VH-VL binders against p38822r5to271. Designs and how they scored, part 44

Target 1, 267 residues: p38822r5to271
Amino acid sequence: LSIGNEIKDSFKETHKWVQNNLKWLKDIEQFYRERAKLEKDYSERLSRLSAEYFNKKSSTSVPISVGDTPTTTPGSIEAAGVVAWNEILSQTDMISKDHDQLSTDFENHVANQLSGLFTKLDMTLSKINGFNNDMVNKKDNIYHELEKAKKDYDEACSTMEMARNRYTKASNDRNKKKLDEKEMEMNKCKNEYLIKINQANRTKDKYYFQDVPEVLDLLQDVNEAKTLFLNDLWLKAASVENDLGANVSKRLQAANSVVKQNKPSLN
Short names: E, the ipSAE of ESMFold2; O, the ipSAE of OpenDDE; V2, 0.75 times the mean of E and O plus 0.25 times the DockQ between their complexes.

## First folded at step 17 (VH-VL; framework fv_rovalpituzumab)

Design B1 (at its last look DockQ between E and O 0.01; V2 from the best seeds 0.00; counts 0 for: pae O 17.0 > 2, placed apart)
Fold by OpenDDE, look of step 17:
Structure B1 (fold): chain C 267 residues (1-267), chain A 125 residues (1-125), chain B 107 residues (1-107)
Amino acid sequence: as target 1 above (267 residues)
Amino acid sequence: QVQLVQSGAEVKKPGASVKVSCKASGYTFTYYAMNWVRQAPGQGLEWMGWINTHTGYPTYADDFKGRVTMTTDTSTSTAYMELRSLRSDDTAVYYCARDSWFGGSYPNYHGMDVWGQGTLVTVSS
Amino acid sequence: EIVMTQSPATLSVSPGERATLSCKASQSVSSNVVWYQQKPGQAPRLLIYGASTRATGIPARFSGSGSGTEFTLTISSLQSEDFAVYYCQQYGNWPYTFGQGTKLEIK
């Protein structure tokens, strides 16, 4: 059946396509996990850098000679500069923490969600494939039974013909009885064969016109679900990164406010 | 198979520079940070620094700042470490080592899970 | 920098016995400690990461414990191939420093 073969091929190709798309989800997951690692690394390095320079801030301080313990005067130009610098470093450290948060967000809100999505869709795909296999097996089984019934019928016909020939050669009661028996058996086999033909036709029709289309629709549903959820996760990824940007902007504004107070002259 | 293969042993004069290469294979090069560790004869391990293979940004230990440069070539999956102004006390076996921190198959912990075979650098007059 | 101090410098133990190696940090490093094994003429091998997690392919007789400033590597039953130098390393703070090493030798 050419139509049937074409539909079968369509299923296989569609299934393979959906499967490949799911593998693509794993790649996307890995991408965001790697981004999370980069953010974590950057966070740690930035934090260390900030700490390093924070520890060096004393070298830029101008002590006022007031007693045995000179202190930095907040009102001095040098002190104001140091204060501004300290704020910049502090805000930089906070920015490092913001990057750490982004790392966490990429892991929890994007990568892990992708992993979950893959698992769910993969399971669904497996179920669909199982369903298809069951339907294929059912179809194959009825065809096998049909072939058997046909063979039995053919054999019964052959046997009947032999009995007929024997009766024709020797028309006696024994041969007549045998012929009648074989004819009965032949008719029995014929009936069984007809039943199997009808059953096979119904099964075939159901498979190709109902089951296969349904399976294809299920595959389409998986693909659509993948697309919808993936889009949401991409939007989420962008959202968390935008949040980082917003936080960084706030940090910089805070630092800038202090820098603006660092006047070049004492007023 | 995952492996790091380093360049061969070198003999240098004091004041010279040495550049050691480390070729990675069997894994995605940019997924792991590359560390450099050295070991003087009969001594312990000393961390020199590491490089982010994604960004190319290195971080050096304080003792080596100004004298060391770490770089990568992603096209060849190779990391390089250049040490300048060599002194006699720079005589050591130099190792490159992959950090599992960036690895996709490991938890988010540090650790050098793959090491090169080491490169002996001898500094002598 | 954080100083990692290993003790003892040399540990003599008989095959089949338990070996306990110590590593102390000058400051808290949480669980960011790694243990390496190094045999003569070879590169170090990762044993434990995250203070207590065995690396892939590492026998169960190796175990790590500790947090903060005190860490321990334990070999429950020493095998002939376990006699080597062991290093701890901290990743809690930059720079990532090593201990000076403990030499495990056969008694």
Scores: ipSAE 0.000, ipTM 0.430, lowest interface PAE 17.0, mean pLDDT 87
Fold by ESMFold2, look of step 17:
Structure B1 (fold): chain C 267 residues (1-267), chain A 125 residues (1-125), chain B 107 residues (1-107)
Amino acid sequence: as target 1 above (267 residues)
Amino acid sequence: QVQLVQSGAEVKKPGASVKVSCKASGYTFTYYAMNWVRQAPGQGLEWMGWINTHTGYPTYADDFKGRVTMTTDTSTSTAYMELRSLRSDDTAVYYCARDSWFGGSYPNYHGMDVWGQGTLVTVSS
Amino acid sequence: EIVMTQSPATLSVSPGERATLSCKASQSVSSNVVWYQQKPGQAPRLLIYGASTRATGIPARFSGSGSGTEFTLTISSLQSEDFAVYYCQQYGNWPYTFGQGTKLEIK
């Protein structure tokens, strides 16, 4: 296994790991969009429930005519309890608005932010992949040229050896000239091969000790950016839900204060 | 030369739709998100949303979410924005703009660095 | 979401003088501000990103500063071609938002 093959596998593994982490952002985004829909639906249903029971309260009245034998007017008992009940219904409607706000906050401050984060990091990952492909292609071209130079040198060695054998068997001017020609061709190929070895060694050092560490560091940077921003968004999600809880608690306290004034007897 | 070339001006009636094209050249289309920004006559810039050109997934500003569709064709390096149910206050110049991110340890935003020439859409009775 | 407020709405300045344009964010955006220039009948042009870094090809007379909520674009020696509308944009939070613009006019 060449060191190039190990590095190719390392980039492939790291790239896939980062890519999966980015895809995970889409799942998290969908979760908060679904939470937002649930909160919106709850808000609407709670508001309708409050309104419907408000209508029942509004329809509770004494008759416009008491007739010839009136009975105890419900208004005296209902007046005290109606004030408390009306406050409960009012605070329930306000709680429905709190859930509508949570729905909006999940969409705007969490889901939309995750969508933006995904796009920014996905674009960056695409550029890193392009850079890696360019590095590999450049390296592979230099190795291809080295392989060609080696093949040319091996062939020149073979043809020169044949010419040497011919001159050894028949030492004439014609065979000497041929040997000299093939030896010059062999030496030319040898020099080109040595040049390509030097070029490949310099490229190998740059690739393995500079370029590859840089691209792997860039992949890690994408993951670190994802983690930092995702943590901030999770904290924001918790913050907007805590705000809901605080508002709901305040509304219930207001309702409780009114209910406690509805006492069972005069004193 | 990096450039964005948009389709020509359009005149539409209220209730119609319009689809504006934005052809990219001189760079790798899928490396940069594409924004859509509009500008009503005499008014400022309004961001409509963007599309991830690698995945084709758009994200829309709230004001446009029910009426806009953004798409891409990566084989032609072209982004599209379709606005439906047009109203007279949709009369504006519509721009596409490339979203640029560069950097080392953390990709830095370099702004919308390349803009199309704009497409005037006029909505009138 | 984050409101970007530019001031003044219109700034009248003589050529050769210094112009100072202000942009205020409704909450901190760190240094995540971009400045654009727009001339009549043209698309916006990127000037400054990261609050203070000049985009490639932008003359040195343009400079940006600020962090947090207060940002400034300064043009140190106005040229005739600098009279235009200037927009700030934040990218620190979803969604991207623009200021309403400052029109720079010849006095």
Scores: ipSAE 0.025, ipTM 0.571, lowest interface PAE 8.3, mean pLDDT 85
ESMFold2 (binder alone), look of step 17: mean pLDDT 91; pTM 0.925

Design B2 (at its last look DockQ between E and O 0.37; V2 from the best seeds 0.00; counts 0 for: pae E 7.4 > 2)
Fold by OpenDDE, look of step 17:
Order: structure tokens, then sequence, then C-alpha cells
Structure B2 (fold): chain C 267 residues (1-267), chain A 125 residues (1-125), chain B 107 residues (1-107)
């Protein structure tokens, strides 16, 4: 009984511990959602800024339009500068879009996955708890039946003894018959009690040596799964942000290539 | 004799809300998650979300976030799905489905093994 | 999200013949795939879980295989009651998504 209680307590504590650890996933999820918001905000602000200065530039430059498309005349220092500036602004706008993509990536590839991970593991944890409850209930039911059988046997014994005493006081056929009946009933109850003892022992053994270990292993599996999947999501988060860096670098290189063509002289 | 029985068909106007019920019987309600899946006429299955019947914690598909609420009443073994701000494209048969865990030695796999009969929700002006 | 693509959209097969239905995931979902059967006017019925395990009460002629991104449902010898729409669903990544379905019709 003491061992059983300790094991039960162990399960409850472990279950609670795992449950609390799962809550951490929600915090991490929220973190990446907040990051996504920041990226979105930055994207929008940067886009507006680039647009603002693009419009401002258009008011200060006098492009020479040939046909339907205004073209900047090559060879003009001013024109070359304008071209370079336009490229910078254009690439800035593209960078803003890259940040928007990162926002989306944080939401879809990290935060939402964390949410999904949580719900999956939460469901699993609930199932494990359910299984544990079933096992406990089965065990308890057998013990209740055992207790009942014992009580019945005890009562039958008592009744038999009363009949015996009666027969001893008055030895007649009637009392003998009654004694025999009560003895038969006692033996029946005894057999039932023995059966229940055996059943209870088997159930107990299964519970402690098979079922409980399996349930505890499941809890461990949930915890391990949490760690593994979380690691993957952290790596994914880093990956998408690295992609942003790479894209930004590419944009800047493109702009730089145009800037390098902006010569201080026509020669 | 495990079964899920859903509420009857609904006709709603755009902008209205609908609440579908799903009563479970024949099993321990809180041991199984409840899914909600809908199917537009002539279309495929669309997963809407599921709810932990033990904790009451729901998780919704992104397309339904903000418009759907899943709840349970453990005393009656009933799951509820409310969809708000109904549109014409919400016209569909809505199913509740029990999510079972399969496998020996407590190896767990997902699968919706018991389905309600479905509830037709028609959204029309 | 993971896209589950079923093929073909419609499969015409004669009774007694073998039917093979495909479900492809846009990314790996391990063995977290289930198959459902849906007959007209009825709710879906679970056929296979864990990509390859037959649900209780499902005839032996139904089998599932595959892992990662490629999955197959096979009906070894089609019976008249097997003509229906079949759906695959993945539980590998959030959100859990369905294929668009394959209609199995009588040739």
Amino acid sequence: as target 1 above (267 residues)
Amino acid sequence: QVQLVQSGAEVKKPGASVKVSCKASGYTFTYYAMNWVRQAPGQGLEWMGWINTHTGYPTYADDFKGRVTMTTDTSTSTAYMELRSLRSDDTAVYYCARDSWFGGSYKLYHGMDVWGQGTLVTVSS
Amino acid sequence: EIVMTQSPATLSVSPGERATLSCKASQSVSSNVVWYQQKPGQAPRLLIYGASTRATGIPARFSGSGSGTEFTLTISSLQSEDFAVYYCQQYGNWPYTFGQGTKLEIK
C-alpha cells in the first residue's frame, strides 16, 4: 500500500512537472509572435519611408523623357546620382519586403508550429492521464471486490459459528441441517475470497510492474519529444532570420553595384 | 455502442452565428479529444480545430481563428462549436469527430475513429 | 502548412481489381498519416492510421503504406461497397491538413 501510494504520487508529480514544462512552449510562441509583429511594423515603416523619399526625389529631378518612359541621360553626374539613389531606395523597399517575409516566417514556421506542438503534447498528456486513471480505477475496483468478498466471508464464518453453537446447545436434525447449510455458504464465500485474492494480486503485479512503468515512460517520451521538436523550431527560427540576412546582403550588393557606377567625372 | 450525435440542420443569415452540439455516448468523454471538420457541398474535408475535453483547451485552424469557439460540457458529455460572422461560403456539413489514440503498449497515433452524423449549416440571404 | 496532394482525382476501376491511391505530402510527415473513406451522404470512416495500420473492423483488402512524403492506400480486390471518396490526412505538422480526395468509381 505504501509503495503504491509512492508510485501514485510520483506519477502525479511527474505529470504536473511535464504539464508545467509544456506551458513554457506558450511563452516561446508568444515571443516569436511578438518578433513577427516587430518585423511587420518595421517592414511597413521602412516601406513608407522609402516611398516618401522616392516621391521627394521625383520632385527634385528633371528626367529627360524619351517616349513613354522617362530615362535618365547617362553621362550626367546629377543623373547618375539620381540613378544610384533610386536604386538605393528601390533596394530599401525590397528589404522592407524581406522583413515582411520574415514576419510571415516567424508566424507560420515557428509560432504556429509551437502552438501545434503544444496542443499535440497537451492532448497526449491528457491521454496519459486518462490511461493512468483507468489503471488506477481497475486496480481499485478489484480491491473493492476483494474487500467485499472478505466481508462476506467473515459474515459467513460468523453465521456458521452461530449455527455451530446452536447445534452444540441442542443437537438435533434441524440444527444439524442449518449448520451444514451455513458451512456450505461459508465455504462458498471462502472460495470466492480466495479467487479475489488471486485476482487482486495479479492486478497489483501488473499495475506496479507493467502499467506504471509504461505510463511513466510515456511521460518521459512527451518531455523528450518537446525538447526535440523545440530544438528543431529554434533552428528553423534561426534559419529564416539568416535568410533575411542573406537577402539584405544581396540587396545591398545590388545597390552598391549601381553606386560604383556613379562616377565623379564624365571621364 | 460508441457514438456521437449532433444537433439538427441550421439555416442562418449572413453575419449570424451558429452553435452546433455534439453529444458523446458509450465512452469516457474526457479521454478523447474532439475534432471539428466541415465539408462544403461537393468539396473535400476541412479541419477546423479540436478541443481537449479534459482541460477544455481548444486549438483552432488559422482560417477560423477569431470566428470559432469550441467548448465542452463534461457533465453532459457534449461538445459545442460556435461559428460567428457567417458567410455564404460557410455553408457546409459540420462534423464532430473523436480523436483516438491507437497502438499497443500506449503507442499513440492520431485518427478520427468516431464521427457524428453531421450538421448541415446553410447560410443564405 | 503541409499540403497533401492526392492522385488521381478520379480513379475508375472494375470490381475485383486492385486500386492504388496516392497521397503526397509537401514535406515529411513521418508516418503520421490517416486514411478515411466517405460514401455519399455519410460521414467519413477511418480506414488506416499511422500510415499502415488498419483500423478496427476494416477489411483486410485495405492496406496502407509509405513514410515521409509518399503514401499509398491499396485495395487489393475492390468490392461494390468500396466505391467512395478517399481522403488522406497528415498529423505531422500543424495544422493537420487533408488531401483533396480521390474518387473511386466503378469502371
Scores: ipSAE 0.314, ipTM 0.697, lowest interface PAE 1.9, mean pLDDT 89
Fold by ESMFold2, look of step 17:
Structure B2 (fold): chain C 267 residues (1-267), chain A 125 residues (1-125), chain B 107 residues (1-107)
Amino acid sequence: as target 1 above (267 residues)
Amino acid sequence: QVQLVQSGAEVKKPGASVKVSCKASGYTFTYYAMNWVRQAPGQGLEWMGWINTHTGYPTYADDFKGRVTMTTDTSTSTAYMELRSLRSDDTAVYYCARDSWFGGSYKLYHGMDVWGQGTLVTVSS
Amino acid sequence: EIVMTQSPATLSVSPGERATLSCKASQSVSSNVVWYQQKPGQAPRLLIYGASTRATGIPARFSGSGSGTEFTLTISSLQSEDFAVYYCQQYGNWPYTFGQGTKLEIK
C-alpha cells in the first residue's frame, strides 16, 4: 500500500508541475496583451500629437526681426522649411501607424496563439489524468478482490477451528462431517486467496514497470510540446518587433532625405 | 455509442437570441473540448469557437466575440451555445463537434471526430 | 488569420477514376491540416488529420499529403459514395479556419 501511495504521489507531483507550467502560459499571454495595449495607446497619442501640430502650421508664419519694421520672408526658406516640417509630421504619423500594427501583431500572432496553445495542452492534460485514474481504479479493484479473498480465508479458518473444537468435545458422526465440510471450504478459500495474491503481484508489476512510466512520459510530452511551441511564439514576437524597427528606420530615412533638401540659401 | 444530440430547429426574428444545446453520450464529457461550427445554406463551414468542458473556459473566434456565449453543464454532459443580437446572415445550421487530440511525443493533432446532427436556426423578418 | 484556399471549386470525375483536391494556406501551418467530407444533409466526417494520417475507419483509397502551405487530398478509384463536398481546415494558427470547399461531382 505504501509503495502504491508513493507511485500515486509521483504522478500528482509531476501533474502539478505540468499544470503550473501551463498556467504560466496565461501570464505570458497577459504580458503580450498588455504590451499590445501600450503600443496602441502610444500609437493613438503620437497620431494625435502629429495631427495637432499639422493643424497649427496652417496659421503660422515665420517672423524675422528687422529694425523698426517687422517682416515675414515669404516663399524661400519658409517654403522649404515648411515642406521639411510637413514631412517630419507625416513620417511621425506613419510611425504611429507602425506602432498600431505592432499592437495588432502582438494580439493576433502572440497572445491569441498562446490562448490556443494553453487550451490544446490543458485538454490533453485532462485526458492524461483520466487515463491515469482509469489505471489506478483497475489496480485498486484487484487489491479489493485480494482483501475479500483474505477475509473469506480468515473466516473459513475460524469456522473450521470451531468445528474442530466441537468434534474434540463430542466425537460423533455429525461433528466429524461438519469438520470435514469446513476443512474443505477452508482449503477452497486458501486456493482462491493464493490465486488473488498472484493476480495482485502481476498487476503491481505491470502498474509499476509499465503503466506509471508511460503516464509520466505522457506528462513530460505535454511539457516538451509547451516549450517547443512557446519558443516559436517568442521568436514570432521578436520578429514582429524587429519589423517595427525596420519600418521606423525607413520612415526616418525618408524624412531625413527631405530635411537634407532644405537649403539655408537666405542665411 | 459515442453521440452528440442537438436541440431542434429554431425560427427567430432579428435582434433575438438563440441557445442551442448539445448532449454528449458514450464517452467522458470532460475529456474533450467542444467546438461550435456553423454553415449558412449553400455555404462552407465557419468555426465559431470552443469550450474546455472540464473548466468551462470558452475561446471565441473574433467575428463572434461579444455576441456568443458557450457554456457547459457537466452533470448532464451538455454543451450550450447562445448567439445574441441575431441578424439575417446568422441563418445557418449550427453544429457541435467533439475535439479529439491525436498523438503524443510533441505531436498533438486536432480533429473533430464526432459531430452533432446540426440545428437549423432561421432568422427572418 | 490564415486563409485556406481550395481548388478547384468543383471537380467532375467519373467513378473508378482518381480525384486530386488541393488546399493552400496563406502562410505555413506545418502539418496542421485536417480534411472533412460532407454529404448533402449530413454533418461533416473526419477523413484525414495531421495532413496525412487517415482517421480510424476511413477507407485506404483516401490519402493526404503536404506540409507548409500546400496540401492535397487524393481519392483513388472513386466510389459512388465519394461524391460530396470536401473541406480542409488548418489548426496551426489560432483561430482555426476552413477552406471554402471543393465539390466532387459525378461527370
Scores: ipSAE 0.044, ipTM 0.557, lowest interface PAE 7.4, mean pLDDT 84
ESMFold2 (binder alone), look of step 17: mean pLDDT 91; pTM 0.928

Design B3 (at its last look DockQ between E and O 0.57; V2 from the best seeds 0.00; counts 0 for: pae O 2.5 > 2)
Fold by OpenDDE, look of step 17:
Structure B3 (fold): chain C 267 residues (1-267), chain A 127 residues (1-127), chain B 107 residues (1-107)
Amino acid sequence: as target 1 above (267 residues)
Amino acid sequence: QVQLVQSGAEVKKPGASVKVSCKASGYTFTYYAMNWVRQAPGQGLEWMGWINTHTGYPTYADDFKGRVTMTTDTSTSTAYMELRSLRSDDTAVYYCARDSWFGGSYKSPNYHGMDVWGQGTLVTVSS
Amino acid sequence: EIVMTQSPATLSVSPGERATLSCKASQSVSSNVVWYQQKPGQAPRLLIYGASTRATGIPARFSGSGSGTEFTLTISSLQSEDFAVYYCQQYGNWPYTFGQGTKLEIK
């Protein structure tokens, strides 16, 4: 009984530990949702900012020379500056969109996946717990049956003994018959009790040496699965953010290429 | 005989709420997640979310977050789906469906699939 | 989210013939695909899970194949009761999305 209780407690504790560990996934999910919000906000603000400056009137008068041999004029230089500025703003707008994409990526590829992972593992954990309960119930049921069989046997023994005493006091055919009947009943109960003992022992052995270890292994599997999938999601999170960095770099390079064409002199 | 029996058809006004019930029988209710799927007239299937019938923890599709609440009553083996702020485009047949997370033995590989469906509940949203 | 694209939208086939239905995922979902059959006025019925395993009670003429992004449902010899709408669903990534369906009609 003591060993059984210890094992039961072990399951309960392990289950609780795994359950608590799964809750950590919710925190991580929330973190990436918050990051997604920040990226979205930044995207929107940056987009508005770029638009605002696009709409600003340029005081630069840019003469447009049309011909086969365009001449570089001071106005043309100014135009080049305006072109560079427009490119910078355009690339800034594109960068804002890149941030928006990151927001979406955090939501769809990280946070939502964490949510799904939690749900799956939570459900798995619940089923494991259910299976454990079934095993426990099965064990308890056979023990109850055993106790009942024991009581029946004890009562049958008592009754038989009473019949025996009666026969001893008055040895007649009636009392003999009664004794025989009660002895038969006692033996029946004894047999049933023995059967229940064997059943209980088998059930107990299966429970403690097979079922409980298996259930504990299942709990471990849930925990391992959590770790593996979580690692993948962390890598994914880093990947999508790296993509942003790469895109931003590309945008800036594009802008820089135009800026480099903005010559300070007519030489 | 495993089955899911849903509540009857509903007619609602825009802005109202509807609560559909799904009573399970023939199996251990808390051993299977319950999904909710809807289908607009002449349209395809749309997944709304599912609920852990043991813990009562629901997970909703993004399109329904804030408007849907899934609950369970383990004592009656019944799942509930409430959809609020109804619109005309919410007109659909709503299904509950059991998810086969574990196939057969708990030792077997786990595959998803909705293997048992309710008969569906028509919800009509009209002015 | 993962987009499941079924093709064709409508498939016309004669009884006794082979029908092949396609489901493509926008990204890999491993083998986490299920197929459903839906007849008019009825709830969907599970046909295949795990991309290739027939559900209980499903006739042998139904088979599923594929992994990653390409999946196929095959009906080897169409019976009259097989004319219905078929849906695929992915369980690879959250949320679990459906295809738009393929209507299998009698030619």
Scores: ipSAE 0.296, ipTM 0.678, lowest interface PAE 2.5, mean pLDDT 89
Fold by ESMFold2, look of step 17:
Structure B3 (fold): chain C 267 residues (1-267), chain A 127 residues (1-127), chain B 107 residues (1-107)
Amino acid sequence: as target 1 above (267 residues)
Amino acid sequence: QVQLVQSGAEVKKPGASVKVSCKASGYTFTYYAMNWVRQAPGQGLEWMGWINTHTGYPTYADDFKGRVTMTTDTSTSTAYMELRSLRSDDTAVYYCARDSWFGGSYKSPNYHGMDVWGQGTLVTVSS
Amino acid sequence: EIVMTQSPATLSVSPGERATLSCKASQSVSSNVVWYQQKPGQAPRLLIYGASTRATGIPARFSGSGSGTEFTLTISSLQSEDFAVYYCQQYGNWPYTFGQGTKLEIK
């Protein structure tokens, strides 16, 4: 009896649940935008730090040669140490650029894609809600037409009985014509009412056993798409952070190779 | 007949704002998102953003975020795009375009492009 | 965002012959490409979506192909009305981006 109310409440609750799950995508997007901001800030600060110590190195350099006669001095541990320090500063600057890349990757490959996922699925959800509203309105219009047809039939029955009573009290040709006229009007209303009953029954069956299950399936499809795409984006987020780690490792290996050439003896 | 009809050409000075309207007819306005796309003279197409016409929630391209506002009026089936703080390089034809995105999930139609375009609104920004 | 690069910038072809227009994405977009035609003074017109599916009312001489990063629009037996600018658009990565266009002109 109340299956209609249970199905209507089910759509409202399912729609609300899906909508809340889509809103969660905005939180996840913001998290990765904030991660991107942190990486950008770190990249800029690290780059400035490297530049500052390059400037200190430049301002403390000591000329080796004086006068007309060039002096030949052997290499020194201090000169090799400056080369190693310069390489550490250079690799640090490259690491700053690696973090700039991670910032860009989080923004473009994760946060922007979460924004796009929300934007597209939110529009899909809006269309599903519109389809549900159209189904309900079409059903309600059919029931309204049925009630109108019933009212018209009931009124035609009443006017026919009035004409029957007049003919019974005064059985003349004029009253007989009027009765026949009202019977025909009543039969027209009866046929229309029967047509609307059949239409309403078919509409009821389609609505409850076909249309409502279909729209609930569409809501579930939105949630499934959200889950599948979100998983892909989380895996992408891990991938771009792993790429940073690989690049940093390569930078450190390059720096270590130069540091190992900074030996205590030059023979 | 499905169509998008835009407001007429505008001439503006730098620093002003412009608001372009886009009247939809022949379809259910709230079933399709609305894109805004511009084209500078002799140049290509540039996506400015999208608005969910049902919720009124806009998504802006990064280059326009902070200067653009997209709105809708569902009672008149009209979308609006306002661009503020105009510069001479904002001189362009501005198009509204219906987005055919019907779902990104199983059992939903996929994307069929921007299938209906307005006639374009020329905005000229000159001193 | 994904850069869509079209080549050539201008293609000169005689009527009745075949034109081949290229569109390259800076990263994979699967088959999520749309092609538009734009004649002077007109709005763009949808031709192809899903890389290869013709929109309703588009003549069979237009065909699209490709996936991943490389896409092609082919126009067989060019007609006089086909000389226009053609744009590709990707929708495989957010936000939407367009190529810079290929102008198809009479040789």
Scores: ipSAE 0.644, ipTM 0.850, lowest interface PAE 1.5, mean pLDDT 87
ESMFold2 (binder alone), look of step 17: mean pLDDT 90; pTM 0.923

